# Miniprotein binders against Uncharacterized protein AF_0758, part 4

Target 1, 276 residues: Uncharacterized protein AF_0758, of Archaeoglobus fulgidus (o29500)
Amino acid sequence: NTMTEDMKRSVMSQSLEQSFKKIQYIIHSVSFGEVPSQAVEIELQGGTLTLDKSDPEFIVAFVNYTETNPSNLPCGRVPNSVPLCINLSTGRLYTACTHTGYNFSACTLNHTIGKIVYRYKDWFLTLEAGSVFSKYSNQDYSKLLYEPRILYNATLSTPGKRFLVMTIPLLDGELSIGGSGRFRFVLNEGNSNVSLISVSNLGQDFNDAYVILRGTENKDAWCRFFERSGDVFNTTLDDTKTSYRRCSNSENAMASIKLSNVHEIIVIFRQVLFST

## First folded at step 19 (miniprotein)

Design s1 (from n2 with E15L W74R R75W V80T)
Fold by ESMFold2, look of step 20:
Structure s1 (fold): chain B 276 residues (1-276), chain A 92 residues (1-92)
Amino acid sequence: as target 1 above (276 residues)
Amino acid sequence: SDRYEIRVRTNDPWLARLIALEIQYLAYEMGYEVTIVIEGDEVRIRFRGDPDELEEFLDAIRYIAQRFAKRLARWLGKPTPEITVTVHTEDS
């Protein structure tokens, strides 16, 4: 009875986690154009699977702490970026700066990237930004099951510099299914956005660069992932700029880090479209 | 020998960076720990394992490089390069 239910939940969770690993792989395969379209089959075992397009938001911001008008920044040096004002305490973006402490001019790469969420009772499984997380509703800690496609631990041999490559899927389309049995949906390739950034070409017009995931329920797991680099992803922040010193805090559903010791950055946003 | 350097020449420095990402993730998936350095248009991967593990990893790298190079080059607006994969023993 209780032991039988525990065994059924364990088998269910393993099956769903493996299905999400397959979905992660297929999202990447469709995103990078190995195949333009691929079907996925999943057993939902009484839960629901939905695409939420309202969050999280993925932000890469190249910040100037003294410039009062974002439009004066040379955002052409950050391809595809938009000059905006960012509040580094909240991650919110504005067209004009109020200059009330934590608002700064930035060249921003900003996308609402979405997530897919499996829910069963108090357990949910989330795919966002190419990563898969597991969490129970009554705890503040998520487990990172499958890492994102981010290369942070490689170097250039001459002149001995570091580089960062981030590939972030943008999840769009429609997905809302639930119940028992096998369900089928299709993932299709969409548009891409590629930003190739030479940090040396940015000059003295930018003080710091930030990566922010805003609206994530997995902030602690994201911060643990970022801590693995240490010298590319700085999880210790200047609280005069951000109002807090850590990658995450109890106030916000947000993970924020500062980039350091990186000389080349490639950011790829690739749209993937869900349909049933 | 149980220490190898795998070299993937892409003939394009930016394609090398993108292929390096794919190789790092492939290594993560296969449970292999690697060190990656990019020298111009060449990805150099330091790997430790036995000959069977090396052949498994090399086969996977060739597959990844062949299938992704065409699409990655297209994203960069460049012709599909010829990819060469070689292996070198670091010690004996």
Scores: ipSAE 0.639, ipTM 0.828, lowest interface PAE 1.3, mean pLDDT 86
Fold by OpenDDE base, look of step 20:
Structure s1 (fold): chain B 276 residues (1-276), chain A 92 residues (1-92)
Amino acid sequence: as target 1 above (276 residues)
Amino acid sequence: SDRYEIRVRTNDPWLARLIALEIQYLAYEMGYEVTIVIEGDEVRIRFRGDPDELEEFLDAIRYIAQRFAKRLARWLGKPTPEITVTVHTEDS
């Protein structure tokens, strides 16, 4: 074999990126397309491909800074939300607000969405929240390879009113493969959780809304993604509320939703079940 | 290159929003810059390109919209809408 190790690695990496693109597409197709079940075949030349169901956690929180009891919030205005106390610094959720620091009452949409991770030595390829990222361990930044399925550039005919539509795959089931060879796994559709939120219906009961990816290793890339959607997301944060001034410096990837610019918010969680 | 307004009507405002998302992603993948406006059950896409690019984009839109509409409608508990795609040439 005349191919150098570097060339082999490069070819493998490119192949895997393409495979992840396919997986991304299939996840979307199973979730929202006409195919309720689809098999995936991939070829590995080393490394491991695993489903991590523990991280990240995707949180949408509509926060009231003054209400100390989450149960007093009108969470019916945020369908399928749960009244909880959220620490906007750590992203942790509690049944009650026991401390005043960065803990606030909120109507929360919270799901552990999981991630698919391919690891080969110092290289990580990750699919989370519908996005695909590439990162090397010796680098402090991730590269967003493929965009998530989030609508952020749509407006009404009336200027200044925007739509935010987020479709988030919730990865579940089992996936653990490694080594060299051809591997097959199956994706099946699961349950769904839909929230249609009219911002005008929120009234004065909520001060801010946040999107938080807790436990992601691709925080920098997420922050950049939010920044590119500056009409919808604000990556500048109030350090009196979140303890951080910017998404890039935060513990988690987080941005506030510019409720003044957004007319309607749609959040859809769709479960995708992995099996071998 | 000419400017076009593509209109996708779904007869369902909810479905329109989801199709708009797909169109946004499609445009991104194809390297096109588009402006998307949602009006009720209609998605309006402003597109700039040559006739070949337009045709390619239209074909892709039709394909994606039809592919997802049936499933989405069923998922939402609604009848499958008829998708109509029209294009209007804007003044250059």
Scores: ipSAE 0.412, ipTM 0.743, lowest interface PAE 1.9, mean pLDDT 91
Fold by OpenDDE base, fold request of step 24:
Structure s1 (fold): chain B 276 residues (1-276), chain A 92 residues (1-92)
Amino acid sequence: as target 1 above (276 residues)
Amino acid sequence: SDRYEIRVRTNDPWLARLIALEIQYLAYEMGYEVTIVIEGDEVRIRFRGDPDELEEFLDAIRYIAQRFAKRLARWLGKPTPEITVTVHTEDS
């Protein structure tokens, strides 16, 4: 009986992983590719597939540790950024900054990006920020099944200078399906927010830059992802600034961008609208 | 297996960066290890494989570059660039 259940689960999970790979591809195609609209058909043998628009939040923050007024920051050098106060410990953003504790002025690129979640008993399959994760409820770790669309292994002609591109889908609309059968939903392209950043143009006005996924259930996997590109991302953190020494111990998935090794940064948020 | 340098020129530096991302993902999906260097509007991909693998990879690169270039150019508010793909054999 247990073996049969395990076998069923295994077959189902494999099928769903493949389906999520397809969904990931279609999201990318709609968001950043040629296709403005695409229908998706998925077969479920139990469980629920839902769009959660509440978490996570994706944040790119260029921080100045000394400026007390965010409005004084040259945020024009970070296109489409907003001058805000960020708490580097919690990842929370504020319009006003007290500059106490771990609160600092920053030019921020922040969006609630949402996630697609499949749940079946104690197993979770999640698509967020273009990546796909698998997790069991009784485990404190998740597995990255499919890589996000983040370029971290590219260099410029200048030795030692890397190029960083982050393409992040913003999931919006509605999706809630469950049970057994074949289900169909449609993905449509939405608005985009593009930031083309020259690191040399930042000058000394910014001390550090951070990537933060606030509210993710896959923090450990994200930390490992950042660690795989140690020349671009630093998962060792300054505890005087962030309250943490390591991404793995942080409240949120967080890494600093090694601005000394990165010459150019592109951040693209693209909205994808789900409908049934 | 030989080493090759594949060069993709887009005539647009920002578009080159986006295409580089797609190539990186493509290489990952195809199970190839590559090194990508970007110089201006040109993407340089170091690839190791046999001639059949090279041809397969090149076809895929050409396809994605052409497919995305037009759409991405419009999306970025730029004219559609010409995509040129060349292959160079690297010396051992």
Scores: ipSAE 0.436, ipTM 0.751, lowest interface PAE 1.8, mean pLDDT 90
Fold by ESMFold2, fold request of step 24:
Structure s1 (fold): chain B 276 residues (1-276), chain A 92 residues (1-92)
Amino acid sequence: as target 1 above (276 residues)
Amino acid sequence: SDRYEIRVRTNDPWLARLIALEIQYLAYEMGYEVTIVIEGDEVRIRFRGDPDELEEFLDAIRYIAQRFAKRLARWLGKPTPEITVTVHTEDS
């Protein structure tokens, strides 16, 4: 009967993974596509499904290593950004910079984006930042099942450089369900925040740009995703600025944006509201 | 397998960028590797496949492009831009 149990577990996990792919699609459809509201039905098969609004935080930071006062940065060139001090070792944000450690002035685009988590025994499925991850609690790595909607492999013919589009759903509302049987919840569209950044307009006032997920349990999978982007994201880090030499060794999932290769950056945060 | 260039003219440079994102993700889901170039308001997608794969990909692209044009009009309070999709065979 162990072969039968292995087959049942495999069917269950594939069914839940397909359900998460549908949820990912519906989140995008509600956020950026067809409809303002859509219902979802899911069989939980004895597990739990919860919305956690406390983690992770998604941060895009345009950093000046020399300026000691974030308020002096021309953050108008990064629409919707806030002048803050970022610690590139921890990803934490402050209103003022000290002159020690890994604290730097930045124009920041940041939101606590939340996640939905399915748990069955030691198995987790997580949807965060538009990505779906699978992880067993006894493992130190996550498997990226469905990629986020981050476009990094496209070129603007004029001037022949890459462009980067990141569409990040912000998960809000309430969801906490569990048990056996079929459950229903609704996703509704919310507010949007759109930032179009011209890299040439940044000039010499910014030294580097970073994408950081703070508080993710899927750091290794995010690092591998960034690494696959080759000439847009750099997972080799400057340890004099970040205290780490690689994304995989950092506290957070973290990559720099290769500004020499990128002409435009579009960052879209779109709220999606869960209700039962 | 043949090499194709699919051209999606959006009549809106912003829409071209968002449609390019959707097409890249569609290609990822379908298991296709594509190269995407944007010229103004036109998305150019280089794709390698057989004619049946091309037809399926084109149908999906037209569907996505029309839906985003409608959503863009809603976002911006303006008329839906006309979307045209053409295919060119890539010969040296």
Scores: ipSAE 0.649, ipTM 0.832, lowest interface PAE 1.5, mean pLDDT 87
Fold by ESMFold2, look of step 19:
Structure s1 (fold): chain B 276 residues (1-276), chain A 92 residues (1-92)
Amino acid sequence: as target 1 above (276 residues)
Amino acid sequence: SDRYEIRVRTNDPWLARLIALEIQYLAYEMGYEVTIVIEGDEVRIRFRGDPDELEEFLDAIRYIAQRFAKRLARWLGKPTPEITVTVHTEDS
């Protein structure tokens, strides 16, 4: 009558993956739906579930390769953006552009968005930027289980060009639970930041725009997701102004994607607060 | 199977874009392939399926549109609009 260890792992993984799908749904419902607060119950089955508020960072950057002072950029044309220097090799942001050929002035929309991580031995489930990933510690790649809310394959009928909508939950508050049995926590709505950007109106002030996830353990999975967009994203960069030629590289826990063929962008960051 | 165009009129071009995202994600969840075009305040969704699949998808779209329209409009500082969902058969 005793289940084999492989069968026990299969039942556990299916249960936890379904729980993460529910959490993903609840985050959306609290952030962008009808409810301001909702309780969640989860059976941890010997693992731990934690909120990590330090990573990843989600960045949308409108870059000027020749301007040496970020403050000279017309960042008012990119609503809610901040003039900063970005290192396109690492995704790091600075107040001044000094000392390397990888640092460029940009108008940036950025937040440290956090992640929820379930860990059991060598298996991880991660919820970040509204997506759910599964990874084993002995592997370099992650499996995308549930997609983020990023609309990438839609067209404005006038002027017949693409538009992009990204709704990204910012995970804040407190969550650190572990053990066996059922555990309860609450998600509450928080603040939001909405930017509507007409890319065609940016003119000659910016050379390129990028979406960057910095500090992600799921970089290859993010890159594979963005490859589904066809001509909206360029996940294989060939840009002589940067050292980065592929969406991801082995040295950086980062996914970097150049925007292409986009007329209009909506970027929404919506805070969700965890409490136990 | 027939080709359909589902039209969701939101009475607000900004809301149309957000509703379009919700509909794309709904299609992903249900395993449907769709093409989405925005014309002003109207989301146009091209869908291929049989009548039962259309009915299922259409019911889900109405539910999603009603559920989120009030909150999304309020969150964006917009009046809560009436959402109208219609379907058109392209060919059979």
Scores: ipSAE 0.636, ipTM 0.819, lowest interface PAE 1.3, mean pLDDT 83

Design s1 (from n2 with E15L W74R R75W V80T)
Fold by OpenDDE base, fold request of step 24:
Structure s1 (fold): chain B 276 residues (1-276), chain A 92 residues (1-92)
Amino acid sequence: as target 1 above (276 residues)
Amino acid sequence: SDRYEIRVRTNDPWLARLIALEIQYLAYEMGYEVTIVIEGDEVRIRFRGDPDELEEFLDAIRYIAQRFAKRLARWLGKPTPEITVTVHTEDS
C-alpha cells in the first residue's frame, strides 16, 4: 500500500510540477500583457487545488529606527508606500508606533499576495510570490522548484552597484478544484502597483529596508533564496531590531536589503485574477 | 558559435531595468547563458550562440520588451516608449 501510494505520488508529482510551471508562466504572460486572459487546463488524479488569499503577506518596509511617528517619514520617496509602524519581529503593521520593543516607523509596501496550493494527503505544492515550492508535511523544509521573478544579479555600469527588481504576483479571485479529472480555470490581468525607488533619494531618513513574507509556510526555502543573493539581501539580522539573528530562525521569511549595494529598487505587485 | 552583444534601448532607465529582468528569465527558459549589464536606459546582453539561436533570442526579446513596455506605460500613465534592439558581434 505504501509502495502504491508512493508510486502514485511519483507519477502525479511530475505532472503537477509541470502544471505549476505552466501556471507560473501564464501568470507572467498575463501580468506583463502578452495576453489579457489565459485559460489553464490541469489534469488531477486526486487532491485539491485552491487559491488561498489569506497568506502570505508580502512586505517591503523602509524603516527608520528613531522616528516615533511614521507620518513624519518622507514616504513620497517610496512611491505607493504607506507610513506605518512595523513590528520587525512579528511582521505586523500598525497605524501608530510606540517605539518600544521591535516596533519602528516605516514606509511600507504591503499586500496580501496569496498562494495557490495543491494538496494531496501530506504533499503540498505551492505557488507564492512567483515561486513554486514542494513540501511534505513530515518534513521541516521546502524545496524551491521554480525561481521567483526577482532580479538580483544584474550589473549596473557602475561597479559594485546593483539593481533590484521584485515582481510579485498578487493572486486574487477564486479557485477551488479537486478530485480526478481535467479542470479548467482562467487567469485574467488585474491592477498593478509600481514603485520605482531610487536609493540615493532615500537619504538618511531610512536606516534599513526589509523584505518580509509574513505567514509563509516555506520560510526555510525563502531564506535560502535570499542567501543565494547575498550581495543584495542580508539574511543575518540584527536581533536588537528584529529579535532574530537569522532569517532561518525568524517567525517569517525576512531579509534586509543591502542599500549600500543596491542603487535602485523596483517593486511591482501584479494582480492576477483566477476564475473557474 | 559567436559572441554577440545585444542592446535594448528603452528611453526609460526604469523600463530598461525591468526588461533586463525579463530577458534574464527568458534566457534561462531558452537555455541560454547570458550576462546582463544595465547602463542608463540601455540593457546590454552578452550572448553566445549560432545565428539561428541569436535570431530566435532576438525575436523573443523584441516581443517581450515591447509587450511589457506597453503594459508598464499603461500602469504609469505614460506613453509607450520606443524599444530599439540592436545586435553587435563581439571580437574574439
Scores: ipSAE 0.393, ipTM 0.729, lowest interface PAE 1.8, mean pLDDT 90
Fold by OpenDDE base, fold request of step 24:
Structure s1 (fold): chain B 276 residues (1-276), chain A 92 residues (1-92)
Amino acid sequence: as target 1 above (276 residues)
Amino acid sequence: SDRYEIRVRTNDPWLARLIALEIQYLAYEMGYEVTIVIEGDEVRIRFRGDPDELEEFLDAIRYIAQRFAKRLARWLGKPTPEITVTVHTEDS
């Protein structure tokens, strides 16, 4: 019996999901794991697989609501951070603050991390920030298929304090394949940016810390991800600071870090270079 | 099923934290629910399962911890730590 078109699509989608799981694993291995280089082979039966380096941007911002000059912030307490002005509504970063609206001084860890996107008709499979998402064009929600490499359920010996580590792959290079057949591409390790943050050292110089994925098409799924880690992340937002009350209503996926519950934060950006 | 506390010591607090991340993900991949506590250079994993599951999980932990620690140590410019894995049965 000949498979129906729907069945064919289903089989293909399952196969691709598995492939993305493999890609996710390889990205991790190259970025943070044991191998500096790894070749990946993937079989496609239509569609396109591309690396989009333009979105999203991953931002960790330690914000001071009262300081008008970002350069006055002790950004040394946030290693590798840059003093910038952030609009907490739009997620945009500026070198100088216009002290209007939702613009605040911040020490920021920000990188355009990019995404790998498989597209077949109305179906999208996306890998970003180490996570894999599935979405249909006619849906207003994404499904998180595979979890990112973020530690959020570990506690320190100090009661009520947690350790947060975020390892974020920065996708770079080039990848553009399409059609039917077997394709091969290579992943190589690149540069890294590591920030070890002791929350106790932040003192009162920072009011809040935010994680923002600007430009993501999987905002809803990210919001849900943050919500699942309610001890570490707060998806309820101060609308006087962010213009939003909830992550789900925000322009970008965003959550505040509960600094009262987190003792140490590690943020690692690791570049992965794609080549064909 | 019994409850176990698995302890992984790395002799480096930073490496312990990074290994904890890997263990968390490993547990996720294997379909296990765990809680993780970090005490200095020691990662404490509370695990519930039968002896076979425990053995499987332990083998995976040992493998990951050793290999990953070696890689991370090099990456961080540190000596490769000695990994010690111990298991304690918790009272139910």
Scores: ipSAE 0.324, ipTM 0.689, lowest interface PAE 2.3, mean pLDDT 89
Fold by ESMFold2, fold request of step 24:
Structure s1 (fold): chain B 276 residues (1-276), chain A 92 residues (1-92)
Amino acid sequence: as target 1 above (276 residues)
Amino acid sequence: SDRYEIRVRTNDPWLARLIALEIQYLAYEMGYEVTIVIEGDEVRIRFRGDPDELEEFLDAIRYIAQRFAKRLARWLGKPTPEITVTVHTEDS
C-alpha cells in the first residue's frame, strides 16, 4: 500500500544517502591516505549507479575584459591555467575570442569533472564536485545533502589574509551497475594538480575571477551553497558581462559566481578512478 | 574543562593555510568549537576540553598535518617541510 511504499522509500533513501556519504569520504581519502585504493560495497535496491564523465565542468577563470587576445595574458601567474576565451553568459570556452559581447580573454583552470548518479524511479542521488545532492523528478530543485570541500577562513584581520581552498574530485574510470543485492567497486587515486594563486601577484592584468559549474542539474543548490558566504562568493553578477544578474538563470544548466575579498587561493583537482 | 592552544608550525605559509582549513573542518566533524589564527607559517588553534579530548584532537591534528605536508610537497616538487605540534595551556 501507499504507507508501506512510503516506509520502504524512507529506509532506502537513508541507506543510499549514507552510502553516498561513505563514497564522498573515500574519494577524499584516496588522495590523502596511505592506501591509494579503497573498496566500496553498496546495496542498490533495484536502482542504477553510473559514472557520467561528460558533465559537469568546473571552471576557475581570471578574466580581462579589455584584452582581445588570450595569449597576451600573463597566465604563468595562475599556475596550470590555459589562456582561453570564455563566454560569461554560457560558460563555454574557445581558443580565440569571437566578438559577441560576452566573450572575454581569461586564464582558466578547467576540467570536466564528471558525476556519479544513482537513479531509482523518480529519485536521483548525485555526487559531483565533492557534493551530494538529492532530487525528485517532480521538483525543479535539488537538496544539498553533503557539502563540498570548498573552505575559507571566516574573518580577515588587518595583518591577516582571506584564503580559499577548493578541493574538487575529478571522477574517471568506469562504473555502471544496477539491480538488487550487494555490489562492490574500487576507487583508486589518479593524477592530481595544485594551483597556488596569490591574487596580489595577478596585478591589474585581471578584472574579475569567476567560479563556474557548467552542465550541472543542481545549479540552484550550488547557488544556495555559495550564497552562504557572500563575502567570498558574490552571487550578484554584472549583466553587461554575463547577460544576467544571478548565480543561475533559466537558460543554462550552470551556476556562476564572482570571487570577492580573497587574497590567496588553492585549487586542487584530484583524479579518482572507478573500477569494478 | 581547561583551555588549550595547539600550535602547528608548518615551515611553509601555503601549507599553513591548507592545514588551518582542514583542521577547521575536522573540528566541525568532531563537534569541537575552535578559534583558528594563522601567524606566518604557524597555525594556532584555541580549544577547550578535558585531557582525553585534547589527546584525541591532537592525534588527529598530527595525522592531518603530516599527510597534507607530504601531499602538497609532492605535488609542488619540493621537500616535505618539517611539522612541529606543541600544546600550551592558556590562562583565560
Scores: ipSAE 0.564, ipTM 0.815, lowest interface PAE 1.8, mean pLDDT 86

Design s2 (from n2 with E15A R75W V80E)
Fold by ESMFold2, look of step 22:
Structure s2 (fold): chain B 276 residues (1-276), chain A 92 residues (1-92)
Amino acid sequence: as target 1 above (276 residues)
Amino acid sequence: SDRYEIRVRTNDPWAARLIALEIQYLAYEMGYEVTIVIEGDEVRIRFRGDPDELEEFLDAIRYIAQRFAKRLAWWLGKPEPEITVTVHTEDS
């Protein structure tokens, strides 16, 4: 019976994981494809599926360690960015900098991007930032099942620099369903926010750039994802600026962008609206 | 297994960058290890596999190009890109 129960749990988890793969594909399809609206049917098998719009926050920050007033930064070089103070230890953003501790002036691209969470007993499936994670409540680590749409494995042939493209869905609308049987919801495309950044145009006004996911429960999985792209992302951190030596030790999932290795950065936030 | 270089030429360097992202994800999905290099408006994908794997990968790349060409044109504010896909194999 224990072997039979293990097989049933494995079939259920595989079924739900495949459903989340389909949801991930559909989110991309309505965000960046020719299909502006698509219905999804899912069998929840006794669990719940909810849209949580409160976290995580996805942050791309171009930081100046010596400028005391964020409004003095040339944030026009980072289109659609907002001049803010960032605490690199906590990932929190403020309108003014004290320039004490780990607070620094930055041009920031940030959004609370939300997540879709399936819950069944002690098991969670989460879709956030275009990635799908699996986690059990009795464990602190998560498994990355399906990667985000972040380009990390490509180079420019000359001068040997790379480019970075990040396409991040913003999950909005309403979704709260649960129980047994088949459920239906609809995904619709929303607004987009596109930032095209030439690293050469940043000049000497920015010392470092960071990607941070604040409020994710999947920090270890995000850190491992960033480590796969060691030519673009650096998970070894300067502890005099961040309080941490590595992403894995950080409060948030956090990596610097290797600006010496990256020629262009494209950041796209694309709203996807859930309705029943 | 054979070594191939798949070349995807676009009419726009920005379109090439976005298509490269989609190809990276596609390769991840299919379990292929690839090396992606961009030369201006051309994406070059170095791939190792057999002819059946190549055919499958090429079909998927052509599908991506078809599906996203219209959205990429709208997003970039430009005419719809003409995307061509060619493949090169190592000689015997």
Scores: ipSAE 0.416, ipTM 0.704, lowest interface PAE 2.7, mean pLDDT 85
Fold by OpenDDE base, look of step 22:
Structure s2 (fold): chain B 276 residues (1-276), chain A 92 residues (1-92)
Amino acid sequence: as target 1 above (276 residues)
Amino acid sequence: SDRYEIRVRTNDPWAARLIALEIQYLAYEMGYEVTIVIEGDEVRIRFRGDPDELEEFLDAIRYIAQRFAKRLAWWLGKPEPEITVTVHTEDS
């Protein structure tokens, strides 16, 4: 009457998905003001759960294709942004536009946001940018299990006017657990960075705006996520600007914001500190 | 099932937008389909369901509202927004 390995795996995976849903909820609760601190208990029957603070990086870039000096950009119109040069192909940021090609001046909101990764054999469960993804090693695609609190789909009362709200947890601290048993870790609130952007104030100083997840292993899923919100995001890219024609073919998960359809943009980064 | 319009009113349009986001995801998590429209500092949520579902959803909204008010103030660098929740029955 012993369970087969496949059955065990199935039960475990379902349990862990539920746990990640809970973790997702708690992350948002802590990061977005419900509670300042929350303990999390999780039961593992193998595998490892780790916090990777190195990837991915979340970038929002308001780009001017003609300005060669980022310091000349009115980044005050993008609160808490930093004037930098961005390579739209690689997603790399520079203090100056010293490279030719796909390097452009931009006001950037950029943070390494990190990810929580559960790994068991060939199965990966990842929480990044508030979203939860599932992937098997033998698959070339990821499945978005739980949506992030990144995109707001509501509309303004004014016809044709929309706003984009992105809320992104920044994962920091330490988390490394593995094996079998019940584990406990604590989440604490950290710092915040908020940008309230009126698109009308941007004027003609910015040609396009981009959202880039750099270094994600779930690019395909992110691209699909952006495509689902085609009224706000464009996953078709100008290959003269980004070297790529589509998000799916890009080096990073990348989409342009349809500024003509978006009246307001809110970007919120909230730090969540993990400790054991 | 009846149609309801839930109105969340604030005194800050930015606060309204942030609360609207939370309500959207709350609805998602609870398995409710809603239509959300923001009018200035007021969020209007069209909800279809039975009275029990409505009450559950309203309780959750009220909970979020009270918990987030102070945080919103902090994020926005403004005084704590006033948040009120009302519900109206819509004609079929």
Scores: ipSAE 0.424, ipTM 0.741, lowest interface PAE 1.8, mean pLDDT 90

